# VHH binders against UV-B-induced protein At3g17800, chloroplastic: the designs that were tried, part 19

Target 1, 346 residues: UV-B-induced protein At3g17800, chloroplastic, of Arabidopsis thaliana (Mouse-ear cress) (q9lvj0)
Amino acid sequence: ASSASNDASSGSSPKPIAPLQLQSPAGQFLSQILVSHPHLVPAAVEQQLEQLQTDRDSQGQNKDSASVPGTDIVLYRRIAELKENERRRTLEEILYALVVQKFMEANVSLVPSVSPSSDPSGRVDTWPTKVEKLERLHSPEMYEMIHNHLALILGSRMGDLNSVAQISKLRVGQVYAASVMYGYFLKRVDQRFQLEKTMKILPGGSDESKTSVEQAEGTATYQAAVSSHPEVGAFAGGVSAKGFGSEIKPSRLRSYVMSFDAETLQRYATIRSREAVGIIEKHTEALFGKPEIVITPEGTVDSSKDEQIKISFGGMKRLVLEAVTFGSFLWDVESHVDARYHFVLN
Key: E = the ipSAE of ESMFold2; O = the ipSAE of ESMFold2 at other seeds; V2 = 0.75 times the mean of E and O plus 0.25 times the DockQ between their complexes.

## First folded at step 9 (VHH; framework vhh_gefurulimab)

Design r06 (from o03 with L100I; at its last look DockQ between E and O 0.53; V2 from the best seeds 0.60)
Fold by ESMFold2 at other seeds, look of step 9:
Order: sequence, then C-alpha cells, then structure tokens
Structure r06 (fold): chain B 346 residues (1-346), chain A 119 residues (1-119)
Amino acid sequence: as target 1 above (346 residues)
Amino acid sequence: EVQLVESGGGLVKPGGSLRLSCAASGFTFSDYAARWFRQAPGKEREFVSGITSGGSTTYADSVKGRFTISRDNAKNSLYLQMNSLRAEDTAVYYCAAYRIGYLSTYDHWGQGTLVTVSS
C-alpha cells in the first residue's frame, strides 16, 4: 500500500506540502523525500532521470526488435504507448516535485487547496498575506513587471488590500493559471536580459542611458486571460481608465521585451512542453477544484454552477505572486531537466 | 498522442441492436465529459447522448428509451448501446470528450464509425 489516503483516523492526517498529490512510483518516492529530506531531492531526481533515460534507450532497442518479422506489431505498439504514458506522467511529477522543492528552499509555503471557509468573515484566504519573501525571489527588473501585472489585476485597490471581494472561484483559478504562464514567460526573458546586463561590464563606460517608451504597448496576450469573465474583469479593471493610467510605469525589462520582433515574443510566450502545461492545469485544479460541467438537454456542455468565493485583495495578491513564482520556477526546472533528459521540442 | 477511436459500427436490420465502443488514449478520460454525436448524409451533426465524469446521463429526444450511454473509466472507454434501430438512425457516429480547464478548454473528437440500418 502507498501513503494512506482513505483513512481519516489513526493519526494519518498529515498536512500536505503541496496541493497536488503525486501518484507515480517516482512521484510517491520524491514526495517522501520532500517531506523527510528535502535537501536530497535534486540527487533523487537525478537518479530518477537516469532511470527514465535507460528505459527510453531500452524501448528504442525493443522497437527495432519488434520490426523483425514474426513479432506482433500491434502488441508492441500498444506496450510502447502504455510505457510512453507512464514516462510522461513520471516526468510531470518529477518537474512538480522540483518546483515544490524550490518553494521549500525559499521558505515559502504553497497555498493549500481552497476549501469551505471556517473563518467567521466567510473569506477563503486563510493563508498568510505576507508576500515579501515571494517578491525578493525575483530580479528587480522582473519584479517591476510583476508589479504592473498586479496593478492590472487589483486596479485601484493596490494600496487597500484589506478589502474583500465576491468573485467566481473559476475566474480566480483562471487568473492563477494565467499568472503561472506569465511568470514562466517573464523568467525566460529575464534570464536573457540579466545575461546581457552583466555583459555590459565592458571597457567604454556604458552609463545605462534612460529611454522613454511613451507609446509602448504591453507584452504577451496572457494579460487578456485575466479579464475573460465580467466579475474578474471588474476585479482587475476597477476604475482602470482613470486610476490605472499612472500606475503602469515603464520598466527596463518591459523596454527590453518590446525590442523583440513578434516571432520571438510568440516563441517566448509559449510553454515549451506538454508536461509543463499538464502541471499547471493539475496544480491549479488541486487548488480550486475541477470545474464541474453539465450536459444540457440540447447536448451542449456548460459549467454546473456559478461558485462564488470571498477573498481579500491581499489574499488575491498572495495567490498571484505565488503563481508568478511557480511559473518562474517551472521555467528553471524544465530547463534543468531538459539538459539531463531531453523532452522539450521548442 | 491524444486519440478517440470508435468501433462497433456496421450494417443492421431495422429493429436490431448494435453496441458502439470508443477507446480513449493520451489523456485522463475520467476527467472529461463524454458525448456521442451523429451525422446522417446531407444533414448537420446532431447530439445523441452524453455522460458526465460523474456518470450523469443525457439523451436526445429521438433516442430516449432506445439508446443507453455508459462509461468505464478503468478501461478508458465510452459505450453506446443502441436498440430498436430505425432507418433514421443511419449515420456516422462520433465520440467526443470535453473538459473545461483553467488554461484552456479541451475538446477531442474521434474519426467516427458508420452505422447503417437497412433492410
């Protein structure tokens, strides 16, 4: 039997270190190491990646053998499909474990699954709203972009974080997932920017002359996703036309991003692996639940109900900062793993 | 590879029965609502039956009482038991899986299996 999950007694009520539970053999092993010896997770991951590579090499040789006359090609193709599905699930869970490990190194606890509130106020955000650790995990230039993202989501309430809003749980999850993708994008471009910045330590005394970007538009279409529902749009938009214009400040990283051609921006805005997309969906579902759907008498598929939650603007800020940080870590983790076990195509 | 593969179609006489199967691969089928659609020659595709991830079923009026949808998540399979078949049931039948995610909406379709009801 693996870690007990159906027993609600006998002191088997551990606090999860992350909202998503890992199911593969490698994932269950890494979950145990995450709890007991988190500093050993990178070494354990290296071992698991070596095993994946060995299994892939063996399957490549079996594929060649299965092409020899006298073998059941249909059977070998079915077995190969099953092994590829298990490989993909294992890889997803390795990536997730590494992201969780990076949060543990930063001494930042992931927000637990959003559940029915026991708070007398009815708010679901029972988690701490202190965000300074999350803010310090990013370069100053990346933080400027994150601040602009927060300004779009919170609007005029950037300085009034104790206010509480009633919003769709589905929309909060969508904002969270979009913020993960935005963090992934930002880290990808920030790494390039930081390298170029350090290379400017050259003879000739560059003074980092300031430039004005008065007509520069925002980056990437990810920001449009936060306004896909009227309630979320109102939450993010607020009095945005009047109070929003002066809060979006030019930044060095924004200027750098605007220097890319459209093809480069599109490439950087794309999540490189299907495994990374899968983790974002599964992690967000672990936090906010799977959207329940109904099949109408006409045969269409709709959401089963408009679930509303109460959340403070400070709680929302904490979620968005975690999401951006998760995406940033995911970029690093994906790149690290790809160097050891190639799986990305972009 | 994301795939839905229908099977079990064929030629059957009026009043007969067929059982369609749809095998899912490359995604977590149990997270999806699943539906059968059909398209008769010269007509638009129409809804036949659907089943949610939790097992709740819905039927088009034209097939109620004659067709039964079911799923087996352990086998990643969707089924349609078709009884008391009529000439009007002749169509290509499509299996579809639909899920609302936080990043995207996921909508997968099979290639279809032909059902012909003819004397």
Scores: ipSAE 0.621, ipTM 0.812, lowest interface PAE 0.8, mean pLDDT 79
Fold by ESMFold2, look of step 9:
Structure r06 (fold): chain B 346 residues (1-346), chain A 119 residues (1-119)
Amino acid sequence: as target 1 above (346 residues)
Amino acid sequence: EVQLVESGGGLVKPGGSLRLSCAASGFTFSDYAARWFRQAPGKEREFVSGITSGGSTTYADSVKGRFTISRDNAKNSLYLQMNSLRAEDTAVYYCAAYRIGYLSTYDHWGQGTLVTVSS
């Protein structure tokens, strides 16, 4: 009879839940909630957004008072700048916490910061290579475009994911950040596509837009089945008639994207808020480090101190899928927050 | 509002000294590499000196040993100490801040401050 102890480690050094560490008071609070009570994060975010709105309203009142002659306008401008910077950081960290929460709901762990490997092979990818959960998070139409994106990045090695490559860490980070932007764009367009597809399913709507050839073929097939069946007047099985008449092939997201003019495509391809751009940069820097630069004797800047890393193509696929998912979640989170606390430009 | 504001320019005699300052606001200056450029009348803008975010310095050959670049990240400020000034140092001096991010590059410029070296 000895008392059993729950002992996982001699030190209490828990693994971080996300690579970017939050520094603002709101961000640190949300980080604690993410670990202890993740279901409460949306409510905690609502409280933080209410505080931001209250602070913004009071700043408008103080700015009007500070414009009165006889005040030190240089000092007031500096104070206003500091408050705006604090507001921006708080909002960035709220967005990040919400994205992390969405990954937790999906039961998908974010990849940790890329560091020197203790693996005998020298590979840096110690994270799981199974990506089925990430693939399930997207509509079938969106995933088709994600798959094409992967094929472009991985090339011929898409079928041999155990192969290892030595690649610039800076280059991997650039691919990651570009994939975040792509996921953001895809989610933005996919939401419109899914809404329009749903409206076309409404009674008497776009379902009648099936080609006359398909409708005529389906009718002829039904007529032939009825005439061939032993039972007079009715087809009791219904398999062939139901298969033709009830199968509607949805429009491909690719075709929908092709319907946009160049100006609309460019508008949709941009990240709407500075805060969202900031989180993409900071998250990617947390994963891959800040790019180092040197100043040449001619005065130009160069990114020349870049380390090489060894990563499997399966590890690279996992990074790209996470990045696209991060961007997709960021679009949803940005839209959600903007509806409650307006901050998005354009 | 992103801003770089140069100051400390003026008239000085050959052999004299002058200290230029550049005050940064609206961005995290400590993340940026910073550079001084100059443009003499009728000439192209040329590099004078640079300092990385980590403190590594670079100088054009024409100013090496006479000019010293420094930064104070706590004050968001860049400095250029100019000694043993010559007539050919007469120019408008610009500060610039540069950062490479994973999504974009960030490149900010000041409006310039005039330095005149004359008897």
Scores: ipSAE 0.633, ipTM 0.841, lowest interface PAE 0.9, mean pLDDT 79
ESMFold2 (binder alone), look of step 9: mean pLDDT 84; pTM 0.852

## First folded at step 10 (VHH; framework vhh_gefurulimab)

Design s01 (from o03 with S104P; at its last look DockQ between E and O 0.44; V2 from the best seeds 0.00; counts 0 for: pae O 2.1 > 2, SAP .728 > .668)
Fold by ESMFold2, look of step 10:
Structure s01 (fold): chain B 346 residues (1-346), chain A 119 residues (1-119)
Amino acid sequence: as target 1 above (346 residues)
Amino acid sequence: EVQLVESGGGLVKPGGSLRLSCAASGFTFSDYAARWFRQAPGKEREFVSGITSGGSTTYADSVKGRFTISRDNAKNSLYLQMNSLRAEDTAVYYCAAYRLGYLPTYDHWGQGTLVTVSS
């Protein structure tokens, strides 16, 4: 049987610590360390990064040597491509393991893969709805923007978290992924904001030149800029104008973001690495499944048989807060690893 | 960086056969549904055949029984075997890839390969 109330007491199989299962040898090793000796994960990661660096240096040296007369060049190129793909996959899994470690350090369990439960209600959100730990993980200024993000998603239901909705699983996954990207962006901006705040007197009384008429346009520009990455595409239909009333509170961090020129805002809204984009997609797919694609006889691609799920608004809030926190941790982890194993192009 | 490159087009007599290939690069092709379209001179681009990432196939009525779509995910390649070709099959053939994901994506399209069926 499953250990539904006691995660490790059955001895048969513990609940997975994260929805995405890691497949590479390094990822499987780190998964074991995450469960058995989580305090050793940083050291294990450093060891794996050193191995990746050694493998990359060896591969680059071999690739530059064109010693074979014609016949074997195709084989060596194919081998090099395979090894490069394996290194990229390994790096993604190292980054993911580090994000999972940050959740474990915060004593926050990641939500498991979302599926219909055996519970008579049919609700997918059987996880705890206490979110206080997640809320504490962010600066007060960042939390204000997270709260506004939640208000935009949940609307008037923000105050009635026991309500249940039946909603597209695909739609929830899209909101989750967008919220991960938002958390990544918020951490990037907040990190700069907090540094500037501690290093100088911010002119809170002298920066009153911003008008309320620009807030709506600023919000639209802000959300559009988040989707600038090549694989992310345009967010024109992503988070539509829903719950747009006067519920969005202004904040010092929002005002700071609005002070960026368009080029800076666009750069900050971009996910910096392919590996980070891949993590967002794979993690979200682990939670919500790969969407099913049907090709009609007319040649169109359709998901009209998209799965519906039942979820409380409290469960939805928990998912969105986790997603934003995941994105925030991903920014930190990406930056940390890039300093030790350079892979970020921007 | 993302590319789809069609090949295998050419001139063939009615009743003949031709095999088109589409090589994908710059993305993980195995995650995508793939489709063949064609555009005859003066006509709109029309659907020919599609294959999902899971291998389910769909064909336009005009090509059923004559054309076979397949994919080789290890080679990042899509194929269209065209048998019993007719003059009406003359067109530029395009491959396209689409993924329904949680982050927005757009269709990737090739540049096309010309197939001419003429006696």
Scores: ipSAE 0.496, ipTM 0.783, lowest interface PAE 1.1, mean pLDDT 78
Fold by ESMFold2 at other seeds, look of step 10:
Structure s01 (fold): chain B 346 residues (1-346), chain A 119 residues (1-119)
Amino acid sequence: as target 1 above (346 residues)
Amino acid sequence: EVQLVESGGGLVKPGGSLRLSCAASGFTFSDYAARWFRQAPGKEREFVSGITSGGSTTYADSVKGRFTISRDNAKNSLYLQMNSLRAEDTAVYYCAAYRLGYLPTYDHWGQGTLVTVSS
């Protein structure tokens, strides 16, 4: 029993349930309910969405009935901009609270903010390595795609999770954000795939081309359409998907994705709402800090001042699985909220 | 909607000074890194100076010690103080805003302002 553990400090002070602290009145209210009465979060969210709808309906009536002097138009315009920013912040925080609630329902704790380690190993990954709950939150077909994504990131060390890497904290955050976007994309496509598969299973299913050899070109094109950061493959030390040593398995979801035309693929790879993009940014910043990237005069990224961290490959796997799950939940939450309070732009 | 507007260019004698401004609108400038580029006649656009959202600065070797980049986030403005100007500094100067970070980067560009250094 070591007396030098900051995580085991004697205070019963609340451990944050999520790294991002919510700032709006609605967000603070939902944060309190997430802690005290998590089963009430859906009802509290409905209340907040009704308030947003009421405010939007009232704002629309003011626009239609504003018969004031023209010099007041500048003030009206500034007030409208402020109200829109406030509404976007509130909606972002509602979405985030719902994602956090889904993690709580799954009995999966979000990783806390990555900070300098007091651990003797120097590693930053003090979080639990139990990932089975995360792995089972996805359809089998979606998980196969997630496994391929992990293999690309971790490379040959997929089977040796105790290995430790020294890597830029910024790069880890970039992989995390890319993995959130990938999870969002995967869930969106998987829902369509599962619906179509269910409709077709009645006659025994269609299993044409199940012996198709996966083409590297097809993988590269859909991965380019999904907003994967250029450095995702580089983390694996150049052993991305080009060799026979990796356990990258074909799947029917992969084949389904490869059947999309480029326009459809681009549409599915795009995060639909600015609010969803905003919480990905803020959540990732809460985990890894606000990035300060310097570009050399030659146009390359200067990483010489990047904070380096030690992280085990098991810790990295846990982060990536959480990120993909976060993106998957974000798709569901965004869709759910949009059905009740229309905000998604097409 | 999203707009960057450069100003402050003009004719200056060698050894003179000029201050360029770039006004940003339609986005949250404080979240963005910003850079100045220039393009001389017949040349490709080249980097001049950059400043992160947190205020860290970078300069091309050709302008170090002569040019100073700064920003005023309250005014959504970027500045380039150019001292000890040389004929080689003659170019159209562009400001750009971009977000380097966790999500894919994208950038916004201004229309440019002409700086002419001539006797």
Scores: ipSAE 0.155, ipTM 0.453, lowest interface PAE 2.1, mean pLDDT 77
ESMFold2 (binder alone), look of step 10: mean pLDDT 85; pTM 0.852

Design s02 (from o03 with T105V; at its last look DockQ between E and O 0.63; V2 from the best seeds 0.66)
Fold by ESMFold2 at other seeds, look of step 10:
Structure s02 (fold): chain B 346 residues (1-346), chain A 119 residues (1-119)
Amino acid sequence: as target 1 above (346 residues)
Amino acid sequence: EVQLVESGGGLVKPGGSLRLSCAASGFTFSDYAARWFRQAPGKEREFVSGITSGGSTTYADSVKGRFTISRDNAKNSLYLQMNSLRAEDTAVYYCAAYRLGYLSVYDHWGQGTLVTVSS
């Protein structure tokens, strides 16, 4: 099928480059540069990060006051909280713009917001099912893990991608968000794996066989550590435990992950920043809508207006591959920005 | 960092009024549904009123017609106007904020404010 970089506009209104639209002044500025002069985005981001650093440094320098009553102290703290919230929102949008830039550099268009179908078949997935570009963006070892992830999500339908299912839009969004977190985790561990593989080869060769069959305890530790968030932990634990051994291809990266002690696995399975969590939530909401709830007369919370969508298994595969890639890019972008504007707590 | 802080509780005579406030900080309050609960000594916590992020309101039967929930998203605040107060309304009142996200359920609670209705 045709390249993702050549999507046609519907007239006088250009299609958005990403489903989440940026609202801060910095975000709107970066969105314009992403479209008009994408090669300038790194310099524009550095400028925006310098402005954030200057603002944070100025707030730290102005904390002392001797002549002003306690009501001014309360007002000062409220103003400081507002400025901190503004910096956090700006930082989230800078990070998102950088992730979008990575997709543009890879010549991969992000899937648009899911909307009522215009396709004769009733399917919401109008995007192509060919995903070779997405698959090549990852190391061979990481791709093996991504393939196993897809096999667990799609099950027996891995070989029948033209089949169509009716499924909750909310559940698809949950799978998407969990797959973003999984990609983030995979990139983090793959970077360590690639470094250690290089060190083993150089100092005199390595024996890298037989790392997971003898160590079944690693599976239980992995499931516990990935449970840092209830939805992600339940999804990852159920997927890895239930399908293990038959439909999953062997992977050296999986064996490497199983060799981690519990503390390391827990640390690596955790999204490091509040900003990255916020990006995942907002991006997924832009694709699938905000989950809606009602409050019952008894005071409990229930889901409402849960839409069913019609999607092919190939369309689902494309969504999951994009989600994993988004998470992988988010890890890199988070690390890059943290080195220049420190915001990660752990 | 994430906080809900209730205020406006106090002593009031039967038939009187109070307005409770709940100030939210450290999260985007407008994305959340908000609820008031109350707990009298020795009793289980009970629902009072709720308001969704879209503004739809729900009331427990015991307070319907007497209490009014509202929110001001610009001020990150939730309110409960309590009129025609009765001795049975004496309790610690808690505000709570709830959001169903794609990654998690976010459920935040305040520490409560005491309302005492007595002569």
Scores: ipSAE 0.700, ipTM 0.866, lowest interface PAE 0.7, mean pLDDT 80
Fold by ESMFold2, look of step 10:
Order: sequence, then C-alpha cells, then structure tokens
Structure s02 (fold): chain B 346 residues (1-346), chain A 119 residues (1-119)
Amino acid sequence: as target 1 above (346 residues)
Amino acid sequence: EVQLVESGGGLVKPGGSLRLSCAASGFTFSDYAARWFRQAPGKEREFVSGITSGGSTTYADSVKGRFTISRDNAKNSLYLQMNSLRAEDTAVYYCAAYRLGYLSVYDHWGQGTLVTVSS
C-alpha cells in the first residue's frame, strides 16, 4: 500500500524470452528483433554474419601491415587476438539467438532461471508442465530414444509426475547439460538416418527388421566406442535384452547407432564447434547458476554448497525435454550458420 | 590461447619480501578460482594459497600471516605478497586457475617463477 520500495520496482519491462542475456552489440540487437519483429531475425542474422566476414577479411589485411614502421608487433598480435575473441563471442550469441527463435517458432517458452519462487509448495518448477509441443518436434525414431533417456533419468516415476523431489541444483544442471549434448548427438544421427531411410539404404533394410537385430560383431564395436562417454553408455544393455520371453524391443534409431564403427561413433559424440560448447555451458549456467567452489586448506577444489531444490517429476521431465530440444536445434543452427560463415573446423 | 604467466620471482634475503604476479589471458579470469602452488627441489608440489571468484581466501598453515593473496579482475591478474621470507620458502611458484563447468573442468597452469631465499 504505502511502501515505496514495491512501487519503485514496478515497470512495463517484459520477462526475458530466454535465461541467457546477450552482451555483445549484435546479441543485444538480435534480442530486440526477436521480441519486436521475430520474422526479421533471419535477415538480421545474415547482416550480422556479413559484418563478421568483413571484419575477418580486414583482419587478414592488418596482419600484412605488421611490418609497417611504428607498428608494435607484440601490440598488433594482442589486438588481433582480442578482435578474434570478440568475433567468436558475437558468433556464439548469433547462434543462441537462432536457437531461441526456433523455440519461439515452435510456440514453446524457454524455462526461466531457476530460483526460489513464491509458490506455496516451495517448488522451483512453476513453469507449465505440458510437453506435447516439445514431443512433436522430433521424428518418431528420435522421440523413442528421448523417451528411453527420460526413463533412465526419472525411472518408474515417469508415471508419477506430481510427486516432488528434493535434489541437488548442481546435479539438475549436470543432467540438463548432458541432455543438451544428447539432443545434439541424436539430431546429428537422426538426420543421417532419415536421409538414408528415405533413400532405402538403411542397414538391415526393412520395417519388419524394426525389432532390434543385435549383431554381435557390431555390438562389440559399439560397446568399445561407448565406454568413454556415459550418456552413450546408457544403451549398453544387450545382455538383459536377450532374456527369455522378453516383450520389450529397442528402437530402430538405437539399432542404427549400434551399426556405426567406433571412429564414426566417437566423431558423432563430439560437439563440432567451440561456440556450440560455449552456448551449452552459458545457457546451463544462466538456468542454474555457475557451480560454486571452495578451496580447502589442503588446496583441493570442491563444490562450496550442494544447494537443494524442490522440483516435481513433471517439472524435471519438462526441463529434460527442453534440453534435448535445445541440443537438437543447436545442431541445425550450427549447420545453417556454418554454411554462411565458415567456423566449424571439424 | 589460454595463458598464465608468473613474474616477480628472484633472490631475497631471509626476512625479506617479494610480490609475485600472474597475468591471465585467453579466458574470462573473473569466472575462475585462482591458486598458488610451490615446488622445492626434491619435494612434492604443495598448496600455498587460493582465492575464489567471490574473493574468499585460503592459506596453507606454513604461510598464514606472512603471505597475502589478492586478485585484480580488471587487469586479469593474481598476486601473492610474500613477507617474512624463510629459507624453506625457496621454490618454483606456480599460479593456477580453476573453474567447474557443467560440461568440463577447466584447470590452467602457469610455467612457474623461481623464488630463492638465501643469505
């Protein structure tokens, strides 16, 4: 009523459309266009990529001038490094803006930064738990893999979405980031799978072979490659799948992944660009905060607090589906931008 | 591109003082915890002091009250003020930067600077 502090904080500022705030001039510009004229974002991005290309080409000309009298070669090299870092930061923010645009086009709001809420239950997950739009964004084969991923994370509680758990905020963030990486990997593989399915060149060849054919030689190669990455290792349950009287069948995409040799699987499990890795890290930190650390008297480093949060299993499901979708969009956005401004080095 | 460069080492008499510096480049130093370690000939590397990104400091018992760690994030720099130096402080001093991410651990080390405390 008469409290001036609440009145002074009132404004017409809308909630942010995404948890990560963009800091570069290009990122701030794209953030405004995302809100005001979202259909212009592709054109604005092309303009920003042209500016990046011009700046990169001009940097090559400045390197040729390093022997000019009065030019400090140490200072020139330091300035060139700063400009390269700024171009990389700008590119990261362009990629992020495009991922946010894909969520907006799908009519899916990104969850806000996780913080204590005024909700009477004390839960942090006040966001909508309806996930049908997220589920429809993926091919049927990719969704089967996503469903298995959810089952591994949530366990039997996929059917008990109203129950609430108190869990580590750090652990939720780790699961979120791993799920983004998994979505990136799945989209990369699914894109190849869908192309080969359309061209009728898939290994194993028919819809009747949709029942997983566990080929011992291919499985052994897959198991050897998977042992170095825990998310991919979640699919190494071949012994249990051979149980007598088993009714459960693995997905067609899982069978396709298991047909890869170890080198191909390792390559596909790797995020292609530093910019994509940076986006996953920064987005996850915007949601869950940077992991805090302490330095012990012995000099070792550990997490300072394992902050506990209350989250429903439905809220957790929504986070994981968003994470996988984010990773899937990131793969597409990375590929789109690389075709226009080459930055992916392998 | 990531680099930590120590400086300020040298020869000093017992009871004297030195100030070590560590210049960081190629990463956002303010996001990192920073530590000083030292290694004397024939000994294991040991912790000297650390400072979190939030400014909380930690010291090994052997240097408490004599050494002061500080940082200047605007200059991407870490410092170690060493007072009341003793012969046992003779070592190569290393700076390190550490950040826990959701995807990886980021742990960067400098090349070291020699401190010799001798009459």
Scores: ipSAE 0.644, ipTM 0.858, lowest interface PAE 0.9, mean pLDDT 80
ESMFold2 (binder alone), look of step 10: mean pLDDT 86; pTM 0.865

Design s03 (from o03 with S53Y; at its last look DockQ between E and O 0.78; V2 from the best seeds 0.00; counts 0 for: grease 26.6 > 24.2, SAP .691 > .668)
Fold by ESMFold2, look of step 10:
Structure s03 (fold): chain B 346 residues (1-346), chain A 119 residues (1-119)
Amino acid sequence: as target 1 above (346 residues)
Amino acid sequence: EVQLVESGGGLVKPGGSLRLSCAASGFTFSDYAARWFRQAPGKEREFVSGITYGGSTTYADSVKGRFTISRDNAKNSLYLQMNSLRAEDTAVYYCAAYRLGYLSTYDHWGQGTLVTVSS
């Protein structure tokens, strides 16, 4: 079938494959392979992980060199700290490259960095609004939860995706990052649910309970637990839900999640590695830029005058679905890499 | 791992000057806005000065014209030049770093350095 691109050159690329440009030598190498020969990415990653393991093992051997009396311990400590930071950055970028590779396997292009458009409407959402590929990447039960998440974000405008809004770029980025966290959480829970369903071991075996159909509060609670940003919930308040009834339908996965105690929800809502948290922040910053802030004369930080952008509700839906998918892939990629190079501290 | 370490505090006569430093480690300081706060005995902590990622500065009214905040991102350092010192400037001075991320906010504080202005 038709190929999308064979552009292997770095720098001066007119259409990068992902918004975040990788800085480490491993990241730059993987970025080139992602463009030129994506089928080789898994082998290249394995080689990079082997190098990371060798580097970590060699640091354990250097303690004997630092044991001599009168050695400049401050210099050796600074060098060791720099090497540890570089290993963390390298690992972070390996994880990112694998997430990008999963999008390429799914034949889904990541949205490019959000910048002012020359489009006559002034909207920043120049990307396609068709989302069928993204919707099909998730189990039916997971997608029902994703649909509820979209309903909370978009409100009554789920059916009017051509409408546009003027909204803070900061708030859009916060919704994106929170949606990445939500996708990570949902994938983690869905894997547990699918395993238990296959084994016919399901908690709360009464799905006929009408309590499971009392929706809006329960979904908002789950999204609050995984979203962690108060602005995410407030974004849904920018659209009306008046007069149309419930926008959230019940689902088996929702009932399963609602059966968890608070400690289990907290554990599943927490991103397991600092590298995964770093990817979410860096990827989102690559899309939306660094948030604009001012320091007030009282010493507080004010972000309320952040740049406004014009975006359609269809464009927002596409961003949210990508974000959830990114989080879902991040869970899988983190787990896969941890099995080969143990880094998750739990 | 994350540290902010203040230095340069001490005893100085009224009308004198001091330069405070704050050394950052364990994070990328250039991504952070930075602020100085102070706390005199028996009083609440109060804002002194701040500087954004882009170098925009803000000062409390009580120090404007006498204090100058600056940063050196290559050295991961924040500075406060304090001139025309007065007895009411006596306090413990704290360095703070703040980043608004998309996933979270990040807020780090130093342990403080004592500045005493007296004859």
Scores: ipSAE 0.719, ipTM 0.885, lowest interface PAE 0.7, mean pLDDT 80
Fold by ESMFold2 at other seeds, look of step 10:
Structure s03 (fold): chain B 346 residues (1-346), chain A 119 residues (1-119)
Amino acid sequence: as target 1 above (346 residues)
Amino acid sequence: EVQLVESGGGLVKPGGSLRLSCAASGFTFSDYAARWFRQAPGKEREFVSGITYGGSTTYADSVKGRFTISRDNAKNSLYLQMNSLRAEDTAVYYCAAYRLGYLSTYDHWGQGTLVTVSS
């Protein structure tokens, strides 16, 4: 059986450490250090960020010289656009390298690119379904929210993880990307929640008497606030709303999230930087390939042919939990980098 | 900054030719499908031609055989070669780029370039 792959691995490499291959000079440098001396990655990143800051300061000093009229102005603008694109790529790859490093520190291997398998079963999920390491990486309150997310996606099939289904590869990728966003959101909120708990304990009493209660409307609203793709909602919502709502467990973090006004909730559900959005898209594309599209004679764009893959529900759970963990790490990594080289809009 | 900038519009006689260009910046153009639309005064914007990132092309019936869409990913550019121009081809022509991503759809539009076909 032949297989198609969009990975950039050479024929001599046994297995890449991550599905997305880094392209920039900084990214290639960090990729080498990730393999050889992963404990040195933070220092290498600091060096790369210092170089980016120096480059940005030098560009600012040349601004007045670039204001001269004529053809030189057009050339200067094209050079500035090239340098901005290079800076963005470098930042994206620094973020990705740091996320990969966090997976390595947790002793969790990233799932490789999802490609047609030569395995006789035809299944694409040859990765382990044991997820205990991933589950331990999150606070108990955050994990309760992750469990509810899994229950929403898998439904009653949560108890039948050895079952195998044939399902749209595009839809699995969309669920993966949405789960990365969800992990990013959850980490952002969980950090605030844990800090507020600590401050309330230290400065004195503030009794929390608010209890969690299951609300079908509240459940749908909170999932809609963090879901950005309508096909993800259709994937999860193909069962009656009462069936899904009844299986979502209450949690203290859920109650905390429901206490936000709608404006705050929308702001927290948004990825802060273009670079983080870019890495989510590139990582997901490295796993699942580019979505197929067709331009109709009317000028609309359709996804015309959707590859089906065979995957167990345990394999799907592993993908979703990795995605949430990736998003959680991305929030921390983005915050860390922004403190050293300001690039987010927040 | 994400932008699409059309150029090459102008005044041309019926039966003449014109080549429109669209320069993309601030995003990876090769990941996008690209389309041309046009809008004559008082009319709705209509599809002219499109090209996927894989190179597959589509044309509206009114321009098929006369117009040719192409792209140059190395130059982040989209082109429309317009031959055998007619008075009804007079319109503002818009360049658009579309990507179906896993998180979202991304849809970018230019400001347009005027094409006038007149004696």
Scores: ipSAE 0.717, ipTM 0.872, lowest interface PAE 0.7, mean pLDDT 80
ESMFold2 (binder alone), look of step 10: mean pLDDT 84; pTM 0.847

